VHH binders against 1-(5-phosphoribosyl)-5-[(5-phosphoribosylamino)methylideneamino] imidazole-4-carboxamide isomerase 1 (hisA1). Designs and how they scored, part 4

Target 1, 247 residues: 1-(5-phosphoribosyl)-5-[(5-phosphoribosylamino)methylideneamino] imidazole-4-carboxamide isomerase 1 (hisA1), of Ruegeria sp. (q1ght0)
Amino acid sequence: MMIYPTMELLDGRCVTLDKGNLDAPMIWHVDPVETAKGFAEAGAEWMHLTDFNALQGDSSNQDLVEELIRTAGLPIQLGGGIRSREQAEFWIEKGVGRVVIGTMAAYDPAAVAELAKYYPDQVVLAVDVWQGQVMTEGWRKSGAWTPEAFVKAFGNAPFAGILVTDIDSDMSDLDAQLGLISGLAEQAHSPVIASGVVRSKDDISRLKYLPNISGALVGRALFNKTITLEEAMETAQPNPEPVAEFL

## First folded at step 1 (VHH)

Design d11 (framework vhh_nb_b201)
Fold by ESMFold2-Fast, scan of step 1:
Structure d11 (fold): chain B 247 residues (1-247), chain A 118 residues (1-118)
Amino acid sequence: as target 1 above (247 residues)
Amino acid sequence: QVQLQESGGGLVQAGGSLRLSCAASGSIFSKYAMGWYRQAPGKEREFVATITSGGSTYYADSVKGRFTISRDNAKNTVYLQMNSLKPEDTAVYYCAARYGTPWKYEYWGQGTQVTVSS
């Protein structure tokens, strides 16, 4: 299972949100660029980056995100505010490894399935769940999709991954989060990446035994020093195969 | 925790303009993201515009380029400037506030009627 060290940006700063609350972020007083380089030095193969200003239509982090793409030393999976094919192509042309698409996919699933076919292994479908419904920005048609119906609608579209976030569940409600993620992974044709689940090493241990879970985002637990990135990656390794017996 | 009161609605001819205001009382206004929704008779409530606590704005496709949302934190007020009004903009307009998730508004005003005649 791959660990994605996760950085969330708001107003040029690394932040963590409680249940997605943009109005009361925990601000981490660290340099985003040095933090990303630290992820690469620790041996991470990918990182996840969410731009919360872009999620709200604000491009003020654009130069910082471009700098992270250029200098971090690992590929970046970028989410937040990618609402059109033109915006997705902008970031792909800037050298981002993957774009994470949520709102656009709920509004125009055919266009996003086409985007995934045109940029294979570079498009991630975001499934953000609140009270049993897939949420979108601006609430243009919120509540039209259940998570199951939403994932099923894309069939065999070649997403690099499906990123599942249970916004509604408290971080203490692991069973509810695992149930949602496991259920979606069972029907998904693309690898599923869990978000908002990892509080400690024990959560990684529980995730690694679920079928079709390809990875997990780890954000809060890294910034609050509950777990190191090295510990997270070690814990995510599969159990060793039985030793071959020599005759 | 916060109370919202809309004003500025009324009757206007197609092509005209109106400015809606929403006055907030109670909690710290600057901590809230503010939005406008509308509901025409017999229809579901529809998103119109939002402005975050940080000042970022976004709009429904049906109003983009015609409506502008803004806020004045010193006056605890959010505004919706509506230009190039169409008969299909006729609705009760609601002010909304959120302090929780970026996906959900928790506090709502009582609404103000906007009627656009052809």
Scores: ipSAE 0.000, ipTM 0.158, lowest interface PAE 15.2, mean pLDDT 83

Design d12 (framework vhh_gocatamig_d2)
Fold by ESMFold2-Fast, scan of step 1:
Structure d12 (fold): chain B 247 residues (1-247), chain A 119 residues (1-119)
Amino acid sequence: as target 1 above (247 residues)
Amino acid sequence: EVQLVESGGGLVQPGGSLTLSCAASGFTFSHYALAWYRQAPGKKRELVAGISSGGRTVYMDSVKGRFTISRDNAKNSVYLQMNSLRAEDTAVYYCATWKYQSLPDFDYWGQGTLVTVSS
């Protein structure tokens, strides 16, 4: 299983938000570029990057994100505010490894499926789940999506991954989070990446044993030093010495 | 054609209570999460409370135990019951479709309702 060290940007700084509160971020007093280089130096294969200013329609982080793409030394999957094919193509042309699409997919699933076909293995579908329903902020006459129905609506579109976040599950109810993620992974054609699950090494160990989970985002736990990136990656490794079957 | 209209704000003494209401129209209310935000003079807007389409709730730490968000899908309305009000709760309160940090929002906002907590 791949560990995605996760960086969230607000006003040019690395942050973690409490319950989505953009006005009270936990600011990590580190340089974003040096932090990303540190992820690469530690041996991470990919990083996840969310631009909270872009999520709000504010492009003030654009130069910083371009610098991260150019200099971090590992491929980046970028989320936040990507609402059109033009915006997705802008970032792909700048050299981003993957673009993460959330609200646009709920608003226009056909356009996002087409985007994934045009850029195979470069589009990640974000599926944020609240109370068994996909979180969507667009007006829809067709009604709310279940996670399964939402993923199924995209058919066999060649997404690089499906990024699943269970927004409202308590971290103490890990079984419910894992049940959602594993259930979705069983039906998904694309690899499933877990988000919002990893608070400790034990969470990584639980995810590692679920079939069809390809990776997990780790953000807050890295910045607050609950786990090092090296420890997370080591924990996510499959058992290196499987017992040989000779009977 | 989406509209969110807040009401219920006013002047209240410290320790008092107010109920804010938000009437929504122009979208399938029962399918969407709603939130109350507030903005005090000279400060940025902050999320106060959110409620999912299924009725589960989130709260800002400083209002937990004092504020309760609820919804009535039959009336296309969301409410914020505010108890044990403090001077620092003074702000314009806005009803909006609920934002989560990882999902871009359609910015449907009401005009706001002023809450003043003062003796």
Scores: ipSAE 0.000, ipTM 0.154, lowest interface PAE 14.5, mean pLDDT 81

Design e01 (framework vhh_nb_b201)
Fold by ESMFold2-Fast, scan of step 1:
Parts: sequence; structure tokens; C-alpha cells
Structure e01 (fold): chain B 247 residues (1-247), chain A 121 residues (1-121)
Amino acid sequence: as target 1 above (247 residues)
Amino acid sequence: QVQLQESGGGLVQAGGSLRLSCAASGFTFSSYAMGWYRQAPGKEREFVATISSGGSTYYADSVKGRFTISRDNAKNTVYLQMNSLKPEDTAVYYCAVEYTIYSGTYEYDYWGQGTQVTVSS
């Protein structure tokens, strides 16, 4: 399973958010470029980057993101504010490895499926789940679609990955998060990447034993030093002796 | 360049009504979900209601049946009609543009300046 060290940017700083609260970010005392180079030095094969200013329609991080793409020493999958084909093509032309599309897919699923066909292996579909329902048409829709039906609606579009986030789950619902991600991985034609699950080494070990999970994002736990990137990658490695049992 | 301006707050007696408005500019309003949130003194902000670009609505359990969210895309405005107001509805009300956050976090909001609602007794 691939570990994606995850960096989130707000106003040129590495941050983590408590439940998406942009008014109260946890700001880290690190240089983003040095941090990304550190991910590459530790042996990460990919990193995930989210630009929270871009999510708000603010391009102030653009030069920093371009610098990260040029200098980090590993490929980047970039999310935040990519709401059109033209914006996706801009970042692909700048050399980004993958673009992450979420909100656009809810408003124009046909356009996103077409984008994935035109740029195979360069588009990641973000599937954001609230109360067991996909956020389609913007927000918490009564009688909304299941995550399984939503993913199925994109058919065989050649996404580089499907990034699954369970927005409202807390620590008491960890088994529910794992069940959701595992269920989607069984049905998806593209690799599934877990987001928002890894709090400790134990979470990586549990994900590792689920079939068809190709990777996991690790952000907060790296920045708050709950685990190191080296520890995360080692824990995600295949066991030397195969075990066929999961409980 | 995103700007949100709330209005319509004030002092009202329990059982009364208010209509809040949020005027939006700097983005393609019709393409985004819009929400209302509130924050009472010393408390975290709380979800109140949302309306999708397609017109689907969702409400917090505490306001269902009493509050109605609506939008006018021609005026770039979202509204919150508040009926049967209670003292516990006292808060600053904020308008927000809603996006999905992709990295294991919840929806984020562009907060406006807010409008104060005070419900007596």
C-alpha cells in the first residue's frame, strides 16, 4: 500500500484543519518546500497537496505550488479549486502528476468522466461522504445517492485513483470508515485511496489488510509527530510471510 | 475577491420572525452551494441550513420546520426565513460558500461579516 504524505496550504503555510474550519487552522512551523523535499528524501513515491486558498478562489499560493511541482523531487497530486477543464489542463501543463476533482464531479459528472478519458492516469476522483451519503449537487442532500451508486455512475472512466473521505466520522466510527472504503474498493474500476483514516500505525495496519486499497493519505499524524513518514511507509510494506486471515 | 454581506438581523420577541439576506459577489453564484451558520457567544459555530446549486435543501434538526433557506440566482442572494424564533436561536448568523474538502476534513466556508439575531425571553 502506498503512503501519500499530505501537505495542506493556507496563506503560504503548512496547516491542518479541525473538521475543515478555515478560521482556526493549526499552523506548523515548517517551510513547505523543505518539507516536500523531506518527503522525497524519506522515500515517498507520491505526495498529496491541497491548496485551501485555491478552494476559496484565491490564487495567492500559485507560485509556491509551481515551485513545489518543480523542486520537491516526487510527483504531486494536487487538489483545491480545480473547477474546470481549463484549470485542470493548466496544472497538467505545469507538470503536476495528477489533479484531484471533487466539487466539479457533483455538478458536471459527464465533463469529469470525459476529462479522465482525455488525460488517463492523471485525474483523481474525490468522493466525499457525509452521513453515509455522497455530497452531490453541493451539500447534505436528503435522500442523496450512496457512495457505491455514485462511483458506479462514472463507469469505466480511467481515473488514476478514487480518493474516499468520510467527512463526518469520528474515532468511535473507525470500523464504519473502513467498511465504507473497503466496499467502494470492491466495486471500483480504479485504485482506491483512503483519506482521513490514518491517525496511528494501527490504522495503517488495518488498511493494509483490506483488499483493493491502493494507498492512504497521511497528513495530521505526520505534522503532529504521532508517526514519522518512515514508520508509516514501513508499516504499509507487505509482510515477508503471507497471511490469508483478517480476523 | 469573494465577498459576502449579511443583513436582516435584529432584536425580536420569542415567537417572532426575521428574514436574513446574504448578497454575494466575486464568483459564479449559481454554481455553488450556499449555507447559513450561527455562533453564540463562547460557543463554536453551528450548521443551520444549506441550499445546493440545484435547489436541494438540508436543515439542522434544531431548526427543521421553523427555518426556510432559499436563493435568487438573478440577484446573487441567499435567504434564511426564520419563524417561531426561540431565545436559544440568539447568535451571530453567517453566510458561507460551501466546498468539499478532499483531505479528510469537512466542508469549508467563506464567512461573511455576520448579522446579529437576538431573541428576547
Scores: ipSAE 0.012, ipTM 0.185, lowest interface PAE 8.5, mean pLDDT 81

Design e02 (framework vhh_nb_b201)
Fold by ESMFold2-Fast, scan of step 1:
Structure e02 (fold): chain B 247 residues (1-247), chain A 122 residues (1-122)
Amino acid sequence: as target 1 above (247 residues)
Amino acid sequence: QVQLQESGGGLVQAGGSLRLSCAASGFTFSDYAMGWYRQAPGKEREFVATIYSGGSTYYADSVKGRFTISRDNAKNTVYLQMNSLKPEDTAVYYCAKTYIEYKSGTTYFDYWGQGTQVTVSS
């Protein structure tokens, strides 16, 4: 299972939002570019990057994100404010490894499927689940989609991954999170990546025993030093096969 | 039961000002970010502004410097002060109780008001 060290940006700074509520962010006093280089030096194969200013239509982090893409030393999957083909193509042209598409996919699944076909293995589908339904922006607080129907609607579209977050069970009910993620991984044609699950090494150990989970985001636990990136990657490795001795 | 009720919309000339209010009930108002969205005729709903529970504010680029979002936690009310209005600001304005921002980079609103019409004439 691949570990995605996760960085979240607000006003040019690394932050973490506590418990998914919108209290003032925890601001980490670290340099984003040096932190990303540290992920690459530790041996991470990918990182996940979320731009919270871009969620608000604010491009003030754009130069920093472009610098991260050029200098971090590992490929980046970027989420935040990517709601059109034009915006996705902008980032792909800048050299981002993957774009993460969330709300747009619920409103226009055909357009997002076509985007994935045009840019195979460069689009990640984000599936944020609230009370058993896929969340979207707009009038509906949740989409008309169950998570299963939503994933099935994209058929064989060549997504690089499906990023699953159980938002109402986030950090409070691990068994419910694992049930949702495992169920989607069984039916998905694309690799499934778990989000909002990893608090400790034990959470990684539980995830790696679920079939068809390809990776997990690890953010807060790295920044608050509950786990090192090296420990997370080691824990996520498959157990070696027992070797029978010659008797 | 969550309720959001907008008021303060109307007809104004370009360059004018309006103040929108949103009265909220049915939840612990001070714990949640509140937002404003708008929908112009023939367009999808677009983000305008958010104010977080801690008081931080964020604006769409199209309204920065002209609109100000604020809140009064004692009155369970969020406001949008709109200055230097342009015909392009004509839309139905919706108050929203925000839920969370997720790893996907998407902000979700789990309740919406009925909306209030703002019309800006040239």
Scores: ipSAE 0.017, ipTM 0.266, lowest interface PAE 6.4, mean pLDDT 82

Design e03 (framework vhh_gocatamig_d2)
Fold by ESMFold2-Fast, scan of step 1:
Structure e03 (fold): chain B 247 residues (1-247), chain A 120 residues (1-120)
Amino acid sequence: as target 1 above (247 residues)
Amino acid sequence: EVQLVESGGGLVQPGGSLTLSCAASGFTFSSYYLAWYRQAPGKKRELVAGITSGGSTVYMDSVKGRFTISRDNAKNSVYLQMNSLRAEDTAVYYCATVEYKWSGETYDYWGQGTLVTVSS
């Protein structure tokens, strides 16, 4: 299973939000570009990048995101503020590895499916789940979709992945989180990437045995040093198959 | 600045009723989901009830039929009406909302909490 080290940007700086407080972010006094290069040097195959300013319609991080795309040394999966086909195409043309689309997919699934066909393996479908419903517009509005119906609506569209976030992940029983992710992974044509699940090495150990789970985002736990990137990647490796004795 | 301020907690006898209120500021309240959580001493914080921007509700099994969550968008407030209170409902109650990024990262905003004690 692939570990996606996750970096979040606010006003050009790496941040971690405590309880979602944008007015008091925990600011990591590190260079974002050097941090991303560190992910690549540690052996990460992909990273996930979120632009908090873009989420609010503020393009002030654009030059930094473009620099990260050019210089990090690993492909980047970019989310935050991508609200149209034109915005998605802008980032794809700038060389981003993948774009993450959520709200647009709930409102116009046909348009997003067509985007995925035009850019195979470069579009990630975001599926944010709270109490059996897909949430849209930054979780402000319950969508018309159950997670299963939403995923099925896209049929065989060639998404790079389906990024599943259980909004209750910090509050729900782990077995319930894994049940949701496993159920969606069973019916999905595209591989599933888990988000909001990894708080410790134990979460990775349980997640790696679920069928059709291709990876997991690790953000907060990485930056607060609950686990290292190397520990996360080592834990995510499949256990070797026992060798039969021949005598 | 997102702020959630709870009120209405106190001491109540088993079988009694209590209404908790949460006053919100610093965000477009009508567009956000709101939830009530509780935490008893030595226990993990658990979801009690939630209400979406569209008005759909969810409840923990042990409070279904006894508790009602509601919202008043004009007053930027969410409420928890608690009826038929039991000793096991004793906890600090927290008002919460969540912010989401389109990348799948989620963050919770919490109030300071209000203590509810159910005892004779």
Scores: ipSAE 0.000, ipTM 0.140, lowest interface PAE 13.8, mean pLDDT 80

Design e04 (framework vhh_gocatamig_d2)
Fold by ESMFold2-Fast, scan of step 1:
Structure e04 (fold): chain B 247 residues (1-247), chain A 120 residues (1-120)
Amino acid sequence: as target 1 above (247 residues)
Amino acid sequence: EVQLVESGGGLVQPGGSLTLSCAASGFTVSSNYLAWYRQAPGKKRELVAGIYSGGSTVYMDSVKGRFTISRDNAKNSVYLQMNSLRAEDTAVYYCARGYEYTVKSGFDYWGQGTLVTVSS
């Protein structure tokens, strides 16, 4: 299972949000570029990057994101504010490894499936789940997708991954999060990446035994030093070869 | 300074029409997600319609075919055209700027609201 060290940007700084609350970010007071280089030096194969200013249509992080793409030393999957084919193509042309598409996919699945076909293995589908429904903030009382129907609607479109986040499960409800992610992974034609699950090494250990889970995002736990990236990657490694139980 | 200012609410008879306007300042509507919400007495605030930066729209099921959200980028404004109004559409209507990919249930900026009353 691949570990994706995860960086979230707000106003040029590395942050962590409590349930997406942009009004009260935890600011980590580290250099984003040096932090990303550290991920590469530790041996990470990919990183995940979310631009919270871009979610608001604010391009103030654009130069920083472009610098990260050029200098981090590992491929980046980028989320935040990518709402059109034109925006996706802009980042692909800048050399981003993957673009993460969420809200656009919920109401124009055909266009996003087409995008994935034009850019195979460069588009990630984001599936944010709340109370059994796929969430976009624009769909509070309208009929919403179930996670299963949403993933199924894309058929065999060649996504690089499906990024699953269970919004309404609290951090102590790991079994509910694992149940959702495992169920989607069994149905999906693309690799499934778990988001918002990893708080400790134990969470990684439980995830790696689920079939069809290809990776997990790890953000807060790296920045608050609960686990190191090296520890996370070591824990995610496949089981060693079977050994004899008897003499 | 970010502001959203709604106008166009009023009293209308069932089957009538109203156009709500939302004038934005301090940001560009073409680069942001904007939505209309409503709240009737004793009920939760609910999404009516939204328009994404790319121009795609979303509608609450009960208003599909009756309401149309649009924007005028030159005027930096968002509109809600409401046709075939029903008593159940009576509410305070709010314009809001939101975040498209956040897990936060809410919007960072709200207008003051404009009252729509549908009664005979």
Scores: ipSAE 0.000, ipTM 0.167, lowest interface PAE 13.1, mean pLDDT 81

Design e05 (framework vhh_brivekimig_d4)
Fold by ESMFold2-Fast, scan of step 1:
Structure e05 (fold): chain B 247 residues (1-247), chain A 122 residues (1-122)
Amino acid sequence: as target 1 above (247 residues)
Amino acid sequence: EVQLVESGGGVVQPGGSLRLSCAASGFTFSDYGMSWVRQAPGKGPEWVSSISGSGGSTLYADSVKGRFTISRDNSKNTLYLQMNSLRPEDTALYYCAKEIYVTESGYTFDYSSQGTLVTVSS
């Protein structure tokens, strides 16, 4: 299972939000560029990056994001404020590895499927779940969509991944949370990436045991030093062979 | 520049009603879905309701289903939230948002606005 070290930016700084509160971020006094280089040096294959200013229509972080793409030393999966094909293409042309599309899929699923076709393996579909239903619009069936039905509606579109976040699940009930993700992975043609589930090394250990999950985001736990990136990646590796060989 | 201006909040007793409005400018309103989100004192933001760009689809949080109704008037670039059977738990600053995005840190959303305060108390 791949670990995606996750960085969230607000006003040029690495932050973590308490329950999504943009007015009172926890500010990490680290350099974003050096932190991203640290992810690459630790052996991460990808990182996830969210731009909170871009979510508010504020381009203040654009130069920093471009610098991260150019200098971090690993490919970046970028989310935040990507609301159109033109914006997605802008970032793809700047060299970003992947763009994350969420609410655009709700209002125009055909356009998002077409985007994935034009940029195979460069578009990530975000599936945000609230109380067992996809938090989406436009693509509704009798008032509710299951994550499985929603993903199935995109057919064979060549997404780089499906990023699943269960917003309302209690983190102490990891099995209930991952039951949803596992069910989605059975229907998905694209790799499934878990978000919002990793609080500790033990969460990674349990998550890697589940079939059809290709990766997990780890953000807060890295910045608050609950786990190191090396520990996370080591824990996510498949169980070792029971038999040892000599050379 | 995207601007969202909420209005219609106030103080009401439990069981009362309020209608919130959001005046939008700086973008093509009918091309975007719109949402209402709220933030209670000392808590993070909670998504309340969403409506598609055409108004043909709506979604509601379970806590407000059957009590709140989201609507829009694309000719006036205005979003509405009709709130009925209000409860003390509905006390919050209410924001309208162009888009909602979920992150590892929880809900976040595109609101460049001051919000409107709703207080439900006896």
Scores: ipSAE 0.018, ipTM 0.362, lowest interface PAE 6.0, mean pLDDT 80

Design e06 (framework vhh_brivekimig_d4)
Fold by ESMFold2-Fast, scan of step 1:
Structure e06 (fold): chain B 247 residues (1-247), chain A 122 residues (1-122)
Amino acid sequence: as target 1 above (247 residues)
Amino acid sequence: EVQLVESGGGVVQPGGSLRLSCAASGFTFSSYAMSWVRQAPGKGPEWVSSISSSGSTILYADSVKGRFTISRDNSKNTLYLQMNSLRPEDTALYYCATYEVRYTGSEYFDVSSQGTLVTVSS
């Protein structure tokens, strides 16, 4: 299972938000570029980057994101504010490894499926789940679709991954969160990446025992030093396969 | 139950102004960041502006910067959008929504209302 160290940017700084509360960001007084280089030096194969300003149409982080793409030393999957083919192509042309499409997929699923076909293995589908239902219109609370039905609606589009977020995630419901992710991973043709689940090494251990989970985002726990990136990657290592006696 | 009620829309000529209001109930309004989102006929929704729970952080879409002003009054549980120098391209149904950001970079909006229609025509 791959660990995606996750960096979130607001006004040129690494931050963590409490469910979109921009009034009280936790500002992690570190340099974004040096932090990303640290992820690469620790042996991460990919990182996830979210641009909170771009989510609101504010391009003030654009130069910083371009610098991260050039200098971090690992491929970046970028989320935040990508709502058109033209915006996605802009970042792909700048050398980003993957673009994460969430809101656009809810509003124009056909366009996102076509984008994935034109840029195979460079588009990540974000699937946000609220109380067991997919947020299919972005600005609506929930649709009539189950996560499984929604993923199937994109057919055989060659996504690099499907990034699953349980919007109402709570540690008390960890088994329910794991059940959702496991169910999607069983049905999906693309690799499934878990988001919002990892708070400790135990969460990584539980995820890696689920079949067909390809990776997990780890953000807050790295910045608040609950877990090191090396520990996360070590914990995510696959278990030795049992000896097969029969075909 | 969360309820958002938008008002203030109407028909104006290009260059005109309108002030939209969103009355919130059923949740602790002062604890949530809020957004305005619009949807033109036959098009997908477009984010317009967001404001933090205290009002200290404000963001605008490039298409409305310098023309629109978002504000809130937490004592009245009300969100506002002052729209100046309106253009035909601003014609849309306007919704207010709670705002949440996820690790995936996806915006999450909680909207349960009919919105308020703004028509800019000459």
Scores: ipSAE 0.013, ipTM 0.319, lowest interface PAE 7.7, mean pLDDT 81

Design e07 (framework vhh_8emy_2)
Fold by ESMFold2-Fast, scan of step 1:
Structure e07 (fold): chain B 247 residues (1-247), chain A 122 residues (1-122)
Amino acid sequence: as target 1 above (247 residues)
Amino acid sequence: QVQLQESGGGLVQPGSSLRLSCAASGFTFSSYGMHWVRQAPGKGPEWVSSISGSGGSTNYATSVKGRFSISRDNPSKTLYLQMNSLRPEDSAVYYCARETFYVESGKYFDYRGQGTQVTVSS
């Protein structure tokens, strides 16, 4: 299972949001570029990057994100505010490894499926679940979408991955989160990446035993030093199976 | 429990103004960002505007910037959208939405109201 060290940006700083509150971010006093280089040096194959300013239509982090893409030394999966084909193509042309599409996929699934076909293995579908339904700005149009039905609506579109988050499951209910993610992984055409589940090494150990989970995002736990990136990657490694031979 | 109720829509002439309201209940209003989203018949939903929990930050879709103004009154738990210089293209059902947790994949809305119809015609 691949570990995606995760960096979240707000006003040029690495942050973690307490319950999504943009007005009170926890600011990590680290350099984003040096932090990303550290992920590459530790042996991470990919990193995940979310731009919270871009999420609100603010491009003030653009130069920093371009610098990260250019200098980090590993491919970047970028999310936050990518809501058109033109925006996605802008980042792909700048050399980003993958673009993460959430909101756009909810209101224009056909356009996102087409984008994935034009840029195979460079588009990640974000599936965020609330109260058993996929979060979407088009709830009136689609009615009630289950996560399973929503993923199936994209058919065989060649997504690089499907990033699954259970928004309403508290961190105290890991079993519910794992059940949702596992169920979607069994039905998905593309690899499934777990988001919002890793708090400790134990969470990684439980995820790696689920079939068809290809990776997990690890953000807060790295910045608050609950776990090191090296520990996360080591924990995610498959356990060697003993070789048994019989006559 | 959590409830959002939009009001203030109606039928108006091009160039008119309308003020939409959204009354919130069942949660700590000042702790959440709020959004206005609209949907015209036969079209997908379009994000219109957002405001942070404190009211210190606002954002607008390019199609409405300079004409619409979002505001909130945290003591009364009410969200507003002041719409000026209305155009036929602004005709839609307008919804208010509570922002949920930010996740690594982006920001999402966990509650929307029933909507209020705005028609700009004749």
Scores: ipSAE 0.012, ipTM 0.197, lowest interface PAE 9.0, mean pLDDT 81

Design e08 (framework vhh_7ubx_2)
Fold by ESMFold2-Fast, scan of step 1:
Structure e08 (fold): chain B 247 residues (1-247), chain A 121 residues (1-121)
Amino acid sequence: as target 1 above (247 residues)
Amino acid sequence: QVQLVESGGGLVQPGGSLRLSCAASGFTFSDYYMTWVRQAPGKGPEWIATISSGGSTMRDDSTKGRFTISRDNAKNTLYLQMTSLKPEDTALYYCAKWTYEIDSGSTFDYRGPGTQVTVSS
């Protein structure tokens, strides 16, 4: 299973949001570019990057994101505010490894499926679940998507991955979150990436035994030093095949 | 522009009840998830409850038996009904408009000035 060290940007700084509250971010006093280079030096194969200013239509981080793409030394999957084909193509042309598409996919599933076909293995479908429903700004008024129905709407489009987050599971047992991710992974044609699950090494150990889970995002736990990136990657390695030798 | 104004707070004795209101303007209220957050003296903000445009709710386990979130889309108003109030419920209570972007989980793009609730004998 692949560990995705995760960086979240707000006003040019690495942050972590408490329950999505942009008014009160935890600011990590580190340089984003040096931090990303550190992920590459530790041996990470990919990183995840979210631009919270871009979510608000604010392009002030654009130069920093372009610098990260150019200099980090590992491929980046980028999310935050990518709401059109033109915006997705802009980032692909700038050399980003993958674009993460969420809200746009709920408004126009056909257009996002076509985007994935034109850029195979460069588009990640984001599926965030709240109270058993896919949470998207445009669809909450007109009706509810189940996670399975939402993923099914895209057919066999060649997504690089499906990024699954259970929003309300931070209020419930971790087992409920793992059940959702595991159930969706059984229905998905693309690899599933777990988000919002990893708080400790034990969470990684549980994830790596689930079928069709290709990776996990690790953000807060790296920045607050609950786990090192090396520890996370080592824990995610498959256990060796059982042997008849006694320890 | 987006504006949220909370009201209904005040001094109440333990075991009492209060109904908080949040009046919204400057956006299509019925299209957005809305949330209540509180901040107690000396503590960080605590999430209480969220309600969808259609009325589905998510509530914190520690308060869900005593607090009920609801909305009136015709009046552009969000409510929090609080019962069996305890001294530890003393806090400034805020409402927030929730916009959602999947790869970030959630975002709160506006929060009102808050309404003070004090539970004391």
Scores: ipSAE 0.015, ipTM 0.251, lowest interface PAE 6.8, mean pLDDT 81

